# Ledger of designs, part 30: VHH binders against q3afa8

Target 1, 265 residues: q3afa8
Amino acid sequence: MDKASLGIGIFDSGVGGVTVLKELINLLPGENFYYLGDTAHVPYGSKSKEELLILGDAIIRFFLKLGVKMVVFACNTSSAITLPILKERYPVLMEGMLEPLRKNMPAKAKVGVLATEATVKSGLYQKKLMETNKFQEVYMIACPQYVPLIEKGIVSGKEVEEATREYFEPLLKEEVRDVVLGCTHYPFLTETIQKLYPKIQVIDPAAYVAREVYRKLKENKLLGENGGKVQFYVTGDEKSLKNLGSLYLGYNIDRVQKIDLEVIV
Below, E stands for the ipSAE of ESMFold2; O stands for the ipSAE of OpenDDE; V2 stands for 0.75 times the mean of E and O plus 0.25 times the DockQ between their complexes.

## First folded at step 15 (VHH; framework vhh_nb_b201)

Design u6 (at its last look DockQ between E and O 0.89; V2 from the best seeds 0.75)
Fold by OpenDDE, look of step 15:
Structure u6 (fold): chain B 265 residues (1-265), chain A 126 residues (1-126)
Amino acid sequence: as target 1 above (265 residues)
Amino acid sequence: QVQLQESGGGLVQAGGSLRLSCAASGFTFSSYAMGWYRQAPGKEREFVATITSGGSTYYADSVKGRFTISRDNAKNTVYLQMNSLKPEDTAVYYCARVAVFTYWGSRVYPEAFDYWGQGTQVTVSS
């Protein structure tokens, strides 16, 4: 079997990873994708490293059983914590949310980062950004209102706009012009943000991830030519994936397969 | 090589004033936020004041109205004017290059990410 004909696995703790999937589909139309939402174990942000590794191992094994040539960690937590370990454990290409951005994002004096409270609290995101020496000032904005709104399908309107105005106030004050979406849910709000602040450069890490995935596949002569299929999997509830995934991808997700990772965490 | 050197500390009576200076070198000073922290004996280091590259200032509640942070980019120096000093202000004061600002609603938390000075002792007698 031609290894290039194998699919790409994408996983997240929930539906946020579909924003990454969309970018990958757009840039890599010749690829088949397996998307896994680990909805049975959400949220990942509150789990220990050990727990995350148990889940990570199970997820990688799941993808390997399906036959993948690459696994994309469409989860910031997993990208930061487990990816560096798992990439050494398994002989499959891996990519996460943070490294492509770190590697390829141009240097700026100031950068804003919209992120969840958990992400901001961890300190890992800003630490990793600063390690690049590309930025003199990083402005981390906790955005606790965003995920709940997005999960309700509210991606525009008064509530989102008001929250956005609140979150951007300090960024505007400091004349920040580049703003990173530090959560995989947040691309749902790109249009609303751009409408409010057309002069702000909104940076979606998913775009960087897609480009890096392309680069790696090309470099390894693993680019697919006859793909275009997407299979969706969940470990728990499928409603969010069906609803929000369909909304973001622009087509109805009709089939979601429930799987058991056979782990206890 | 990045260097931060504090000066201006000393002994002062309660109600008195001091002006601390921090001379910076080894980086483009005007591009970075600067801050002051202090550490009293037996206590953790705490935020005192910060000034962004854009000139925005933030203060700990305990020093608001009494302390003023400022900067002179031409001299690569950040200052801390301390008025109405109290015994509770006794500490080693550290200058820091501040790289990260975390916003939680209306609250801002500046974080020195990479470089600190050696500190200058401030002692306020009762």
Scores: ipSAE 0.679, ipTM 0.868, lowest interface PAE 0.4, mean pLDDT 93
Fold by ESMFold2, look of step 15:
Structure u6 (fold): chain B 265 residues (1-265), chain A 126 residues (1-126)
Amino acid sequence: as target 1 above (265 residues)
Amino acid sequence: QVQLQESGGGLVQAGGSLRLSCAASGFTFSSYAMGWYRQAPGKEREFVATITSGGSTYYADSVKGRFTISRDNAKNTVYLQMNSLKPEDTAVYYCARVAVFTYWGSRVYPEAFDYWGQGTQVTVSS
């Protein structure tokens, strides 16, 4: 049939990808979206490359069965580690978090990046940023406490503030004023971060991702016109998606379908 | 092109001192972190010391209290003052431009990417 009328698959390890979904809905109101939160396997930030590839492969196959023209890796960990490999395995268009950031980030002498341990350990996020020649000193902060707290619905209060102070201590010491949210979950913490550090500019790359998705669809003549539907899926618990996801999107997520991923070894 | 040239290496008795210099050219020196790394025979290259563009310093545990890194932006030069030298400090010392600082908890991992000097030999005799 008409490939432009196919949907766009978006996935994350949990609720974090709704921060990207929100920007996509706003910029591309004519598209249909399938959102998958792999909540049975969250957090991704502590998983091995091999585990992430197995999960990513299963997720792409799930989206292909639904009928998609594009898969958005709305997870910085998956974007850094799995997207470069999985795009060679499947002919479907793919977009992630790293290339849009690289393309759209303004030049800065110093930049901080909050990211998952897996993203930091991969070395790929750092390499992508350094390839831009836009930065002289990049400060990568591994934030292992953030995703588990966010997935429990904890986005403010003492525990989050204590973790945030720990993570920001080296950034303050080095007088870093621009901080990139290097995980799609971290926009849920923007209010808490701004309360603690009002002079720091927090940069959320989700809008950059939406712009690059638009560009790729346009140049491949795949822009949709008569969509506007969003369908939500999880592999495990749906509570954070329904609660935090609804709050962030600004409307009630009424129906979430639970699925089991078909992993292949 | 970026060029880094080390000098000041040599042979010294244990307990002695050396001062290494690294002259830099081909980039805006004051905007970049600089560092020293070393490689002993049969070992991997390891971090020694770094100084950020803002003057903050970080040291490997093995050299803390004995080595001091400094910079002179007017001369585009970074220095490593090495005191209380030990035979295990014997290595080729490389000047590098440091671009990434990774923090895991309280630990910091400075990383140089593409720009290294040719190295200068430091030999510490018993």
Scores: ipSAE 0.719, ipTM 0.877, lowest interface PAE 0.5, mean pLDDT 91
ESMFold2 (binder alone), look of step 15: mean pLDDT 83; pTM 0.833

## First folded at step 16 (VHH)

Design v1 (framework vhh_nb_b201; at its last look DockQ between E and O 0.90; V2 from the best seeds 0.77)
Fold by OpenDDE, look of step 16:
Structure v1 (fold): chain B 265 residues (1-265), chain A 126 residues (1-126)
Amino acid sequence: as target 1 above (265 residues)
Amino acid sequence: QVQLQESGGGLVQAGGSLRLSCAASGFTFSSYAMGWYRQAPGKEREFVATITSGGSTYYADSVKGRFTISRDNAKNTVYLQMNSLKPEDTAVYYCARVAVFTYYGSRIYPEPFDYWGQGTQVTVSS
């Protein structure tokens, strides 16, 4: 069996991962994709390591059963916590949200990071960034208003702008010019952010992820040639994926298959 | 290698003043935020003050209005002017390079990234 003809699995706890999917589709038009939103178990940020590993194992098994040549962790929490473990357990290529950015992002004196409260509180993101020695100052901004707004389909207007002004105040004060989107939901707000702050370079880790995926596939001679299909899966509610996913991808997601991960407790 | 050396500590009476200094070497001083922390006997190390590379300053609530952090980039030195000292200020004071600033709304949490001085003892008598 030609392994290069196999698809790429992408998963997130919800709809945020579609922002990563979009970048992958754009850069890798010859690939087929399987997107899984684990909406039955969202949010991941409040779960224990053990719980996340149980879910992770189930997700990897699901993808392996489908037949994939690579799995992309389009979830910051899973990228930080479970990916390092799972990559050792399964003989499939894996990539996450953090390592591509760490590896390939250019050095900057100052960098801002917009992230969820849970991500900021964990301390893992900033720790990993600092380990690269690419930054002298990292400004971590908790953005608790963003995900609720985005999930409601509010990606522009007064509420988002007001929240953005609040979150960017310390960044502007410190003359930060580079701002990383530290949540997979946040690319929905890129246009709004750029409108408010045209001089700020907004950095989407998804672009780095896509490039790294390409690199790994190429190195392993696994690049697909006849792809272009995307299949969507959820473990719980599909509404958010259909609505927000369609909005972001620019086409209607008509078919979403509900699956059971067969979690082994 | 990064080196930080504190000085200026000592014994002082309540209401008195001290000025701490921290001499830095082994890195481009002007490009980094610097900070002061302290640890009292039997207590955890706590944040006291920080100054960003841009010159912004932040203080713990317990020292606001009494302590002033400043820096001289030409001398690679950060200072802590401590006025109106209280017995509760008794601790070993540590200089640190501050790398991460975490913002939770109006709250700011400066975090060092594994670069500390040896500390200087400050004792305030009643």
Scores: ipSAE 0.817, ipTM 0.935, lowest interface PAE 0.4, mean pLDDT 94
Fold by ESMFold2, look of step 16:
Structure v1 (fold): chain B 265 residues (1-265), chain A 126 residues (1-126)
Amino acid sequence: as target 1 above (265 residues)
Amino acid sequence: QVQLQESGGGLVQAGGSLRLSCAASGFTFSSYAMGWYRQAPGKEREFVATITSGGSTYYADSVKGRFTISRDNAKNTVYLQMNSLKPEDTAVYYCARVAVFTYYGSRIYPEPFDYWGQGTQVTVSS
């Protein structure tokens, strides 16, 4: 059988992984994608390593039943905690959020990161960035206004611009030129940020993830040609995926299949 | 090998002043933020002051207006000038390399990361 015709599984705890999916669709138009939002078990950041491994195990088995050649961990927590372990348990290729950033981001004296308050409080993002030894000063900016505005569909205009100026004030003071979008919602704001600060390099880790997925598939002679299909799944509520996900992708997500994960203890 | 050595601690009366120094070696000092942290007996280490590689300074609320952090990149040294000292300033003071600056609105939380000095005792008598 031709492994190159198998699909690519992408999962997140919720709708955020759609920003990774969009980059993958754009860079890999010949591939078939399966997107899973594990909305019955969000938030992942409050779960133990053991719980996350049980869920990750079930998600990978679900994707294997669908027929995948690769699984993309579009969740920062799962990428950091479970991917290194699950990679050793399964014969499928895997990619996550932080290693593509590490590999593709050049060493910089200073970098800014825009993130949710929850992500900043977790400490996981900061810790992983500093372990790369690529940065001397990391400026983590908690952006509590962004997600509520984005969820209302407000991604431009005066209110977003004023919040953005506030968040960027310390970055400008310290002459930070490279700013990472450390949350899955923030790619919606890229155009507004670039309008305000055209000299700042906005870095979406999702673009690096797509690039590394491409490189791994090419390296392993697994690039697909005649795909282009996307199937959506959730384990719980589907409203955020249909609303926010559709807005970000630029088309309506008409069909979302609800599934129950087969957990093995 | 990164090394940080504090000096200048001692015993001082309340209301007095003291200047701490931290000599750094084993890295390009001018490229890194530096900070001072302190730990009183039975308490967790707490942030005191930081100075970025670009010279910006930040202070804990408890010391703002009384303490001044500065650096001399030619001497690879960071300083903490402590004025109007209070008994609650009694602690072991540590020099640290600071790499992460976390912002919640206008509040900043510099994170000590990787490298600490051995500490110098500051005792403020009532």
Scores: ipSAE 0.645, ipTM 0.849, lowest interface PAE 0.7, mean pLDDT 88
ESMFold2 (binder alone), look of step 16: mean pLDDT 85; pTM 0.856

Design v2 (framework vhh_nb_b201; at its last look DockQ between E and O 0.90; V2 from the best seeds 0.81)
Fold by OpenDDE, look of step 16:
Parts: C-alpha cells; structure tokens; sequence
Structure v2 (fold): chain B 265 residues (1-265), chain A 126 residues (1-126)
C-alpha cells in the first residue's frame, strides 16, 4: 500500500482546529484530510493529564483505523501535554502547535502571546518559548473574552474591538510589535486585530505547523499527489463546526459524521 | 555566562532605608527586564519589584509607595531603594532577570526564568 496516498488526521477539542486545517489545505493541496472535533469532551484545558492521555489514545486509534500517514494535534493543550507521550506510543508521524513555532519563529526582543486563561495559567507555553532563547521578554495576555465571542460567531464589531484594545494595552505600552496567536480560535480575529493595529505583526502558529508538516512529509517521501478531500468528524455537537468552520474555510460544511471514541478506561 | 551579584543588604532599624544594587554581566543588560524577589525564613520566594527593558516598573502591593526599582544601563546595574522599612521586610533579597510578564486583567505576574543572584540579607529590627 502506497503510504503517500493515505490522509492526514487533524484533531482539536472543538472548532478551533479548522484554522489549522485551512493552512494545511492551502499549503498541501495534494493531501486528503480527516478532521476530528472532540466536542463531546471540550474543554481540554480543565482536564487532567491522565484524562487527556485516555482521549489522546482513543483519537490516535481512530485515525489509525481510518488509515493516516500523519496526525496533527491542532490543540495547544494536547500539543503541550500528550503529544510528547503519544508520539512514542504509536508509529505514525505527529505534529503539534508549539514545536513548529518554537523551531522556526525568528528571534525577537519582545513578543506578545494572546492565549486562553488556562493556557496562560499552565505556564507551559511561555516556558517552552523561553527555552529557545529567542526572546528577551515574553508578554502573556489572558484573553477570556475571545473564545466566547468567536463561538457565537462574533469576530468583528464593538465587543471584539473593545476586548482587543484592553488586551493590547500592555503590549503597546511595552512597544511589542510581534504578537502570537496562542489559541487556535484566535485566527478568526486576525482581520479585526490588523484593522485596529496595522503595525503589529500577527503571527499564526498554524502557518508554521503547515510548513513543518510539509517538511516532514517530504523528508519521508510521503507527499500526496491526488488529494483535495476533507472529511469532518465530531464526537458531540456538530453545530459549531458547521457554522464557524464554514465561515472560516469559505465553503459550507454539509456533512459531519458523528463518531464514538473507543475510550479505554 | 549570565551573572548577577547583589549588594547593599544589612541590618537596619524599622523606618530606616537601604539601597540594594545588582551588578549584571554576561548578557546585553539593556535588552532585558530586571527584578527583585525576596524570601523570608519559612516562606516562599515572592516578587518585590521589576523594571522592563522599556523602563516600566511594577511592584508588589506590600512594597508599593515604599520601594523604588531603577536601572542604570551604562553600569549594567539594577537598584532597589527601600524606604520606610518594616520588620516584615526582613528576608534574603534576590536579583533576577525577568523574562515573562503574565497579564490577568488588572494583575501582572512577572516571572524570572532561571537567572538569579546569590541574594543579600536584609534585616529590619523593631
């Protein structure tokens, strides 16, 4: 069996991962993709490591059953916590949200990071960034208003702008010019952010992820040639994926298959 | 290699003043935020004050209005002027290179990332 003809699995706890999917589709038009939103178990940020590993194992098994040549962790929490463990357990290529950025992002004196409260509180993101020695100062900004707004389909207007002004105040004060989107939902707000702050370089980790995926596939001679298909899966509610996913991808997601993860307790 | 050396600690009476200094070497001093932490006996190390590379200053609530952090980039030195000292200020004071600033709404959490001085003892008698 030609492994290069196999698809790429992408998963997130919800709809945020579609922002990563979009980048992958753009850069890798010859690939087929399987997107899984684990909406039955969202949010991941409040779960224990053990719980996340149980879910992670089930997700990887799901993808392996489908036949994939690579799995992309389009979830910051899973990228930080479970990916390092799962990559050792399964003989499939894996990539996450953090390592591509860490590896390939150019050095900057100052960098801002917009992230969820849970991500900021964990301390893992900033720790990993600092380990690279690429930054002298990292400004972590908790953005609790963003995900609720985005999930409601509010990606522009007064509410988003007001929240953004609040979150960027400390960044502007410190003359930060580079801002990383530390949540997979946040690319929905890129246009709004750029409108408010045209001089700020908004950095989407998804672009780095896509490039790294390409690199790994090429290195392993696994690049596809006849792809272009995307299949969507959810473990719970599909509404958010259909609505917000369609909005971001620029086409209607008509078919979403509901699945049950075989969780082994 | 990064080196930080504190000085200026000592014994002082309540209401008195001390000025701590931290001499830095092994890195481009002006490009980094610097800070002071302290650890009292039986307590955890706590944040005291920080100054960013841009010159912004932040203080723990317990020292606001009494302590002032400043820096001299030409001398690669960060200072902590401590006025109106209290017995509760007794601790070993550590200089640190501060790398991460975490913002939760109106609260700021400066964090040092593995670059600390050896500390200087400050004792305030009643």
Amino acid sequence: as target 1 above (265 residues)
Amino acid sequence: QVQLQESGGGLVQAGGSLRLSCAASGFTFSSYAMGWYRQAPGKEREFVATITSGGSTYYADSVKGRFTISRDNAKNTVYLQMNSLKPEDTAVYYCARVAVFTYYGNRIYPEAFDYWGQGTQVTVSS
Scores: ipSAE 0.824, ipTM 0.941, lowest interface PAE 0.4, mean pLDDT 94
Fold by ESMFold2, look of step 16:
Structure v2 (fold): chain B 265 residues (1-265), chain A 126 residues (1-126)
Amino acid sequence: as target 1 above (265 residues)
Amino acid sequence: QVQLQESGGGLVQAGGSLRLSCAASGFTFSSYAMGWYRQAPGKEREFVATITSGGSTYYADSVKGRFTISRDNAKNTVYLQMNSLKPEDTAVYYCARVAVFTYYGNRIYPEAFDYWGQGTQVTVSS
């Protein structure tokens, strides 16, 4: 089998990676995708580096058994903490959420970033942004309630709005107008955020990720015309993937395969 | 090249006051957050105060109510007014360009990276 005919593995802790998958399908409609939501271990934002490495290693090995030419870390937490380490362990191409943002975001005086606690505490997201020299003031906001709410299907209403007002308070104080969604779950909240703060430009890095995946496949002569199929996997509950995922993708996710990750302790 | 030069340090009796200045050059001063950090002997450098490009101020808990940060964009200068000084304020004080403001646990963590002054000594006698 030609390496270009292999699929592309995409993973997230839950449904959030569907926001990246949508952009990938739109840009690369002929490629086959394997999507894994590690729903038995969501949320990733509260996990230690060691836990995330164990899970990431198991996920990559799962994708290698399926036959992939690339693994997309559609999780900002995993991209920040595990991708730099795991890329040294495996010869497969990898792409995450941070480098495409760094390369493609335009220069701004001030930028806000909504992110998980683990992403914020790692310091790696901040470092990537500062390496660009594109920003004068970066405001990193840890948003610990967002992923749990989204995974329960709660993307609007009082509880989301109250959390959003709390998270945006420092951004409004500093008159930040450009806010990056630093977690792949957060695009589900875009409508709520824009309703509350219509003058804030919400920036979803998912399109940047899709562009960089395309560029890497092209540069490595791995672009394929492979039928455009998507296979869905979870390690636990599949409800949010089938419900929110289907709504976001614009088609029904009919079959989701439950798997158990082979972790090595 | 970015240059930050502190002045105004010295020896002062407990309860006294000092005003630190930091002259900045080599960048558009008014567009950047500025801050003060300090390092006591045998301790790690710690955050003291910051002022954003928009004029918002933030302080370490240990100095709130006693220290005031301000800036004069026409003179490319940031100041630290230090009142009610205590012996534990004894440290080398560094001016820095602050680039990242991290909000976690309802606290703010201002971070400076590669742009620091040479430092000015503040010594508070009992």
Scores: ipSAE 0.745, ipTM 0.897, lowest interface PAE 0.5, mean pLDDT 91
ESMFold2 (binder alone), look of step 16: mean pLDDT 84; pTM 0.842

Design v3 (framework vhh_nb_b201; at its last look DockQ between E and O 0.87; V2 from the best seeds 0.81)
Fold by OpenDDE, look of step 16:
Structure v3 (fold): chain B 265 residues (1-265), chain A 126 residues (1-126)
Amino acid sequence: as target 1 above (265 residues)
Amino acid sequence: QVQLQESGGGLVQAGGSLRLSCAASGFTFSSYSMGWYRQAPGKEREFVATITSGGSTYYADSVKGRFTISRDNAKNTVYLQMNSLKPEDTAVYYCARVAVFTYYGSRIYPEAFDYWGQGTQVTVSS
């Protein structure tokens, strides 16, 4: 079996991972993708490490059954907590949201990070960024309003702008010029953010992830040549994926397959 | 290598004043935020004050209006002017390079990441 002909698995706890999928599709048009939204178990941020590992194992097994050559953790929580463990358990290439950014992001004196409350509270994101010695100051901004708005399809307008102004106030005060989107949902707001703050460089980790995926596949001689297919899977509700996914990807997601991860909790 | 050295601590009566200094070396001082923390016996280390590289200052609620943090970049030194001292202010005071600022709405949490001084003892008698 030509391993290079196998697909790439992408998973998130919800629909946010489609922003990563988009970047991967753009950079890797020769690849087939399997997207899994674990909507039955969202949110991941409130789960224990043990729970996340159980889910992670089930997800990896699912992808292995499908036949993948790589699994992308398009979830910040899983990238930080379970990926380091799971990569040692399974003989498949893996990549997450954090390491590509850490490795490849240029050094900056100051960096802002927009993230969920759970991500900020965990302390893992800022810790990992600081370990690189690329930044002198990291400004972590909890953005509790963003995900609810995005999930409602509100990615522009007064509510988003007001929230954005609030979140950026401390960044502007400290003359921060580089802002990382620390949640996979947040790229939906890129246009709105740029409209408000055209001088701010918005950094989407998904771009770094895509480049790193390309690099790893190339290095291992696993780049696909005949791809372009995307299959969508969910473990729970499919509405968000169909609606928001279609909006972000620019085409209608018509077929979503519901699966059972057979998780033993 | 990064070094931080505190000075200026001592014994003072309630209502009195002290000025702490922290001399920094081994890094571009003006590019970093600096802060003061303190630890009382049997208690956890707590944030006292921070001054960003841009000159913004933040204080713990317990010291607001009484303490003032400042810096002299030419001397690579950060200061903590402590006025109206209370017995509750008794602690070992630590200088730190502050690298992470976390914002939860209106609340700010400055965090030192990796570099601390050895501390200076401040004792306020009643």
Scores: ipSAE 0.822, ipTM 0.937, lowest interface PAE 0.4, mean pLDDT 94
Fold by ESMFold2, look of step 16:
Parts: sequence; C-alpha cells; structure tokens
Structure v3 (fold): chain B 265 residues (1-265), chain A 126 residues (1-126)
Amino acid sequence: as target 1 above (265 residues)
Amino acid sequence: QVQLQESGGGLVQAGGSLRLSCAASGFTFSSYSMGWYRQAPGKEREFVATITSGGSTYYADSVKGRFTISRDNAKNTVYLQMNSLKPEDTAVYYCARVAVFTYYGSRIYPEAFDYWGQGTQVTVSS
C-alpha cells in the first residue's frame, strides 16, 4: 500500500471548488480525486473560527478514511482561518487558496481583487496580500451580483457585462491591470471579462494552487501514475454541483454520494 | 525609508479653519495614494480623506463639503484644508500612505497599514 497511490481530497462549502478541481485534473492526470462540497453547512463566511475548525476537522477525518495523501482547502475562508491550525493536527499534506497566490504571483505596483462581500468585510484577504510586500496598492471590489448570476448559469450577456463594467470602473480609473479572481465561482466569468477588457490580466488562483500541489507531491515523492478517477460527495443538496460543476468541468457529474460528517466537539 | 511628517495642527474656535500639511520622503511620492486619518481620545482611528496617485479624492461622510484633500507632487506634500470646524473634529490627525481601497457598492473604504506620520493635534473649542 504505497502512499503515492492514495488520493487527493478537495473540499469547499459548495460548487466553487470545482474551479480548483479542474486545474488539478488538467495538471495531474495521474491522480485520483475526492471532491466534497459541504453544502449542509454553507455559508462558511459567516461562521466562527470554532465552527470552521469543527467542520474542517471532520472533513479531514472523512478524507483520511477514504485514503488521501493530501487535502486541498478550495475555500478562501477555510484556507485563511483553519488550514494553519489543522496542518498541526494531522500528518497529511495540505494546500489552500491564499498561500499559492502569495508565493507565485509576481510583484506588481497595483493589483485588483474581485471578491464576495463576505471576503472583503473579513479584511483577511487584503491584509495577507499586503504582508507579501509584493504590492504597493490593493484594490478590493465587492461583487455581490456575480454568484447569483453564475448559479443561474448566466456567465455572459448583458446582465453580466453591466455588472462587470460597474465593478471594473474603479480599476480602470486607477489604471489597475492585474486582477485576481478572489472567489472560486469567478473563473466562470473569465472569458466575458477578457472580452470586455483585453488589456487586463485576469489571475485565477486555482492555477497556482494546482502548481503548488504538484510541487509538494513531487518533493515528497508522492506523484501518482495510474489514477484519473474523480469521486464526488456532498453533505446536503447536490443540484449546484451536478449542474454548474458539470458545465465547468465539461463532463457529466451523475454520481454524487451524500455523506454525514462525523463531528466531534 | 518612508518618512511622513505632519504640521499645521493647533487650537481653533468652532467655525474656524486649519490647513494640515504632510511632508513625505523616502519613496516616489507621485506613485502612491495618500490619506488623512484621525483619532479622538478613547476612540478607534478613523478615515478622513484620501487622494489617489491618479488624483481621485474621497471623503468620510462626516467631513464631506468641509474638508478638501490635495497634493503637490513637486513638493512631496499632501494637504488637508479643514473649514467650518466643529468640536467633534477634535483629534490627533495622521498622514498615511494608503495601501488598500475597498469598493463596496457606491462606497469606498481606504485603509493604511505600516506607513504613518507621528500625528498632529487639532483641538476645536466650542
């Protein structure tokens, strides 16, 4: 039972983590993946640190029972708050959304970030970017219209373009040319954004996450060779995963297993 | 090494005016956004005004229409013209290099981190 043949667990509170999963599948075709959407406990952005730790602990124990060599925190809030603590509790490798971005993004005078209202109100994303000393100024844009539109399958056209013009107006005014997608849903909009603003470089942290996962597996001699399977789990409703997830991945997600997390307090 | 030095504070009667100055050195001043913040005794530091490197200006609601921020890039100086002063404006005023701009609906929340002046006291008598 070779550790390199173990799978990679990926979790998010919902469907957003599929944007990370897609990058991982593309870069690491020899790996097996377990995707968990914790849909019974969404939204994570409104939960206390204690609540998030309880859920994260249960999710990691679930993945350990499945047999994983690494857990990917495909949620910005969990990456910032729980990952630093949980990595000390478990010997399994871990990766999140924020450190790959901080490590791999080149230094820029100005960077824009499109994010949810919850993310901008937390203050964590902005502070962690400034702590790198790679950026002189960070422009955070709260984008409340994006997730509802994306969840309806609306990723192009008049409604999306109008919202996008509103959100980009301050970025254009201040000549911000590098824009980070600070929500795992927003990669669904990349083509629309690039069409409207070809001079802007759109940065999806998911690609950096996949690169860092590859590097950690390589450094630890854990790269797999005979994988290629993806198994999907939810704790609640599965509709968004089956609909939005299938659209983004480009293939049908028809088998999703519902599970109950084993919470210990 | 970034240096910010405020001046122009003092005592003034309600309804009066003051002009604060902040001399900057140790960085390419014209490339950075600057701001003014204030802190009354026992309260948290709060945003007053900002001027971006591109010249855009933003103000806290409590000072809008009474305060004007400006900059002179040739002199590496940012100014705060304070008119129609009220006792509620009494505070230590800090010059800062603004690092984060958060756009939330029609509102902007400018935030500074590590680059602050020492502060200048403004006291407005009733």
Scores: ipSAE 0.754, ipTM 0.896, lowest interface PAE 0.5, mean pLDDT 90
ESMFold2 (binder alone), look of step 16: mean pLDDT 83; pTM 0.831

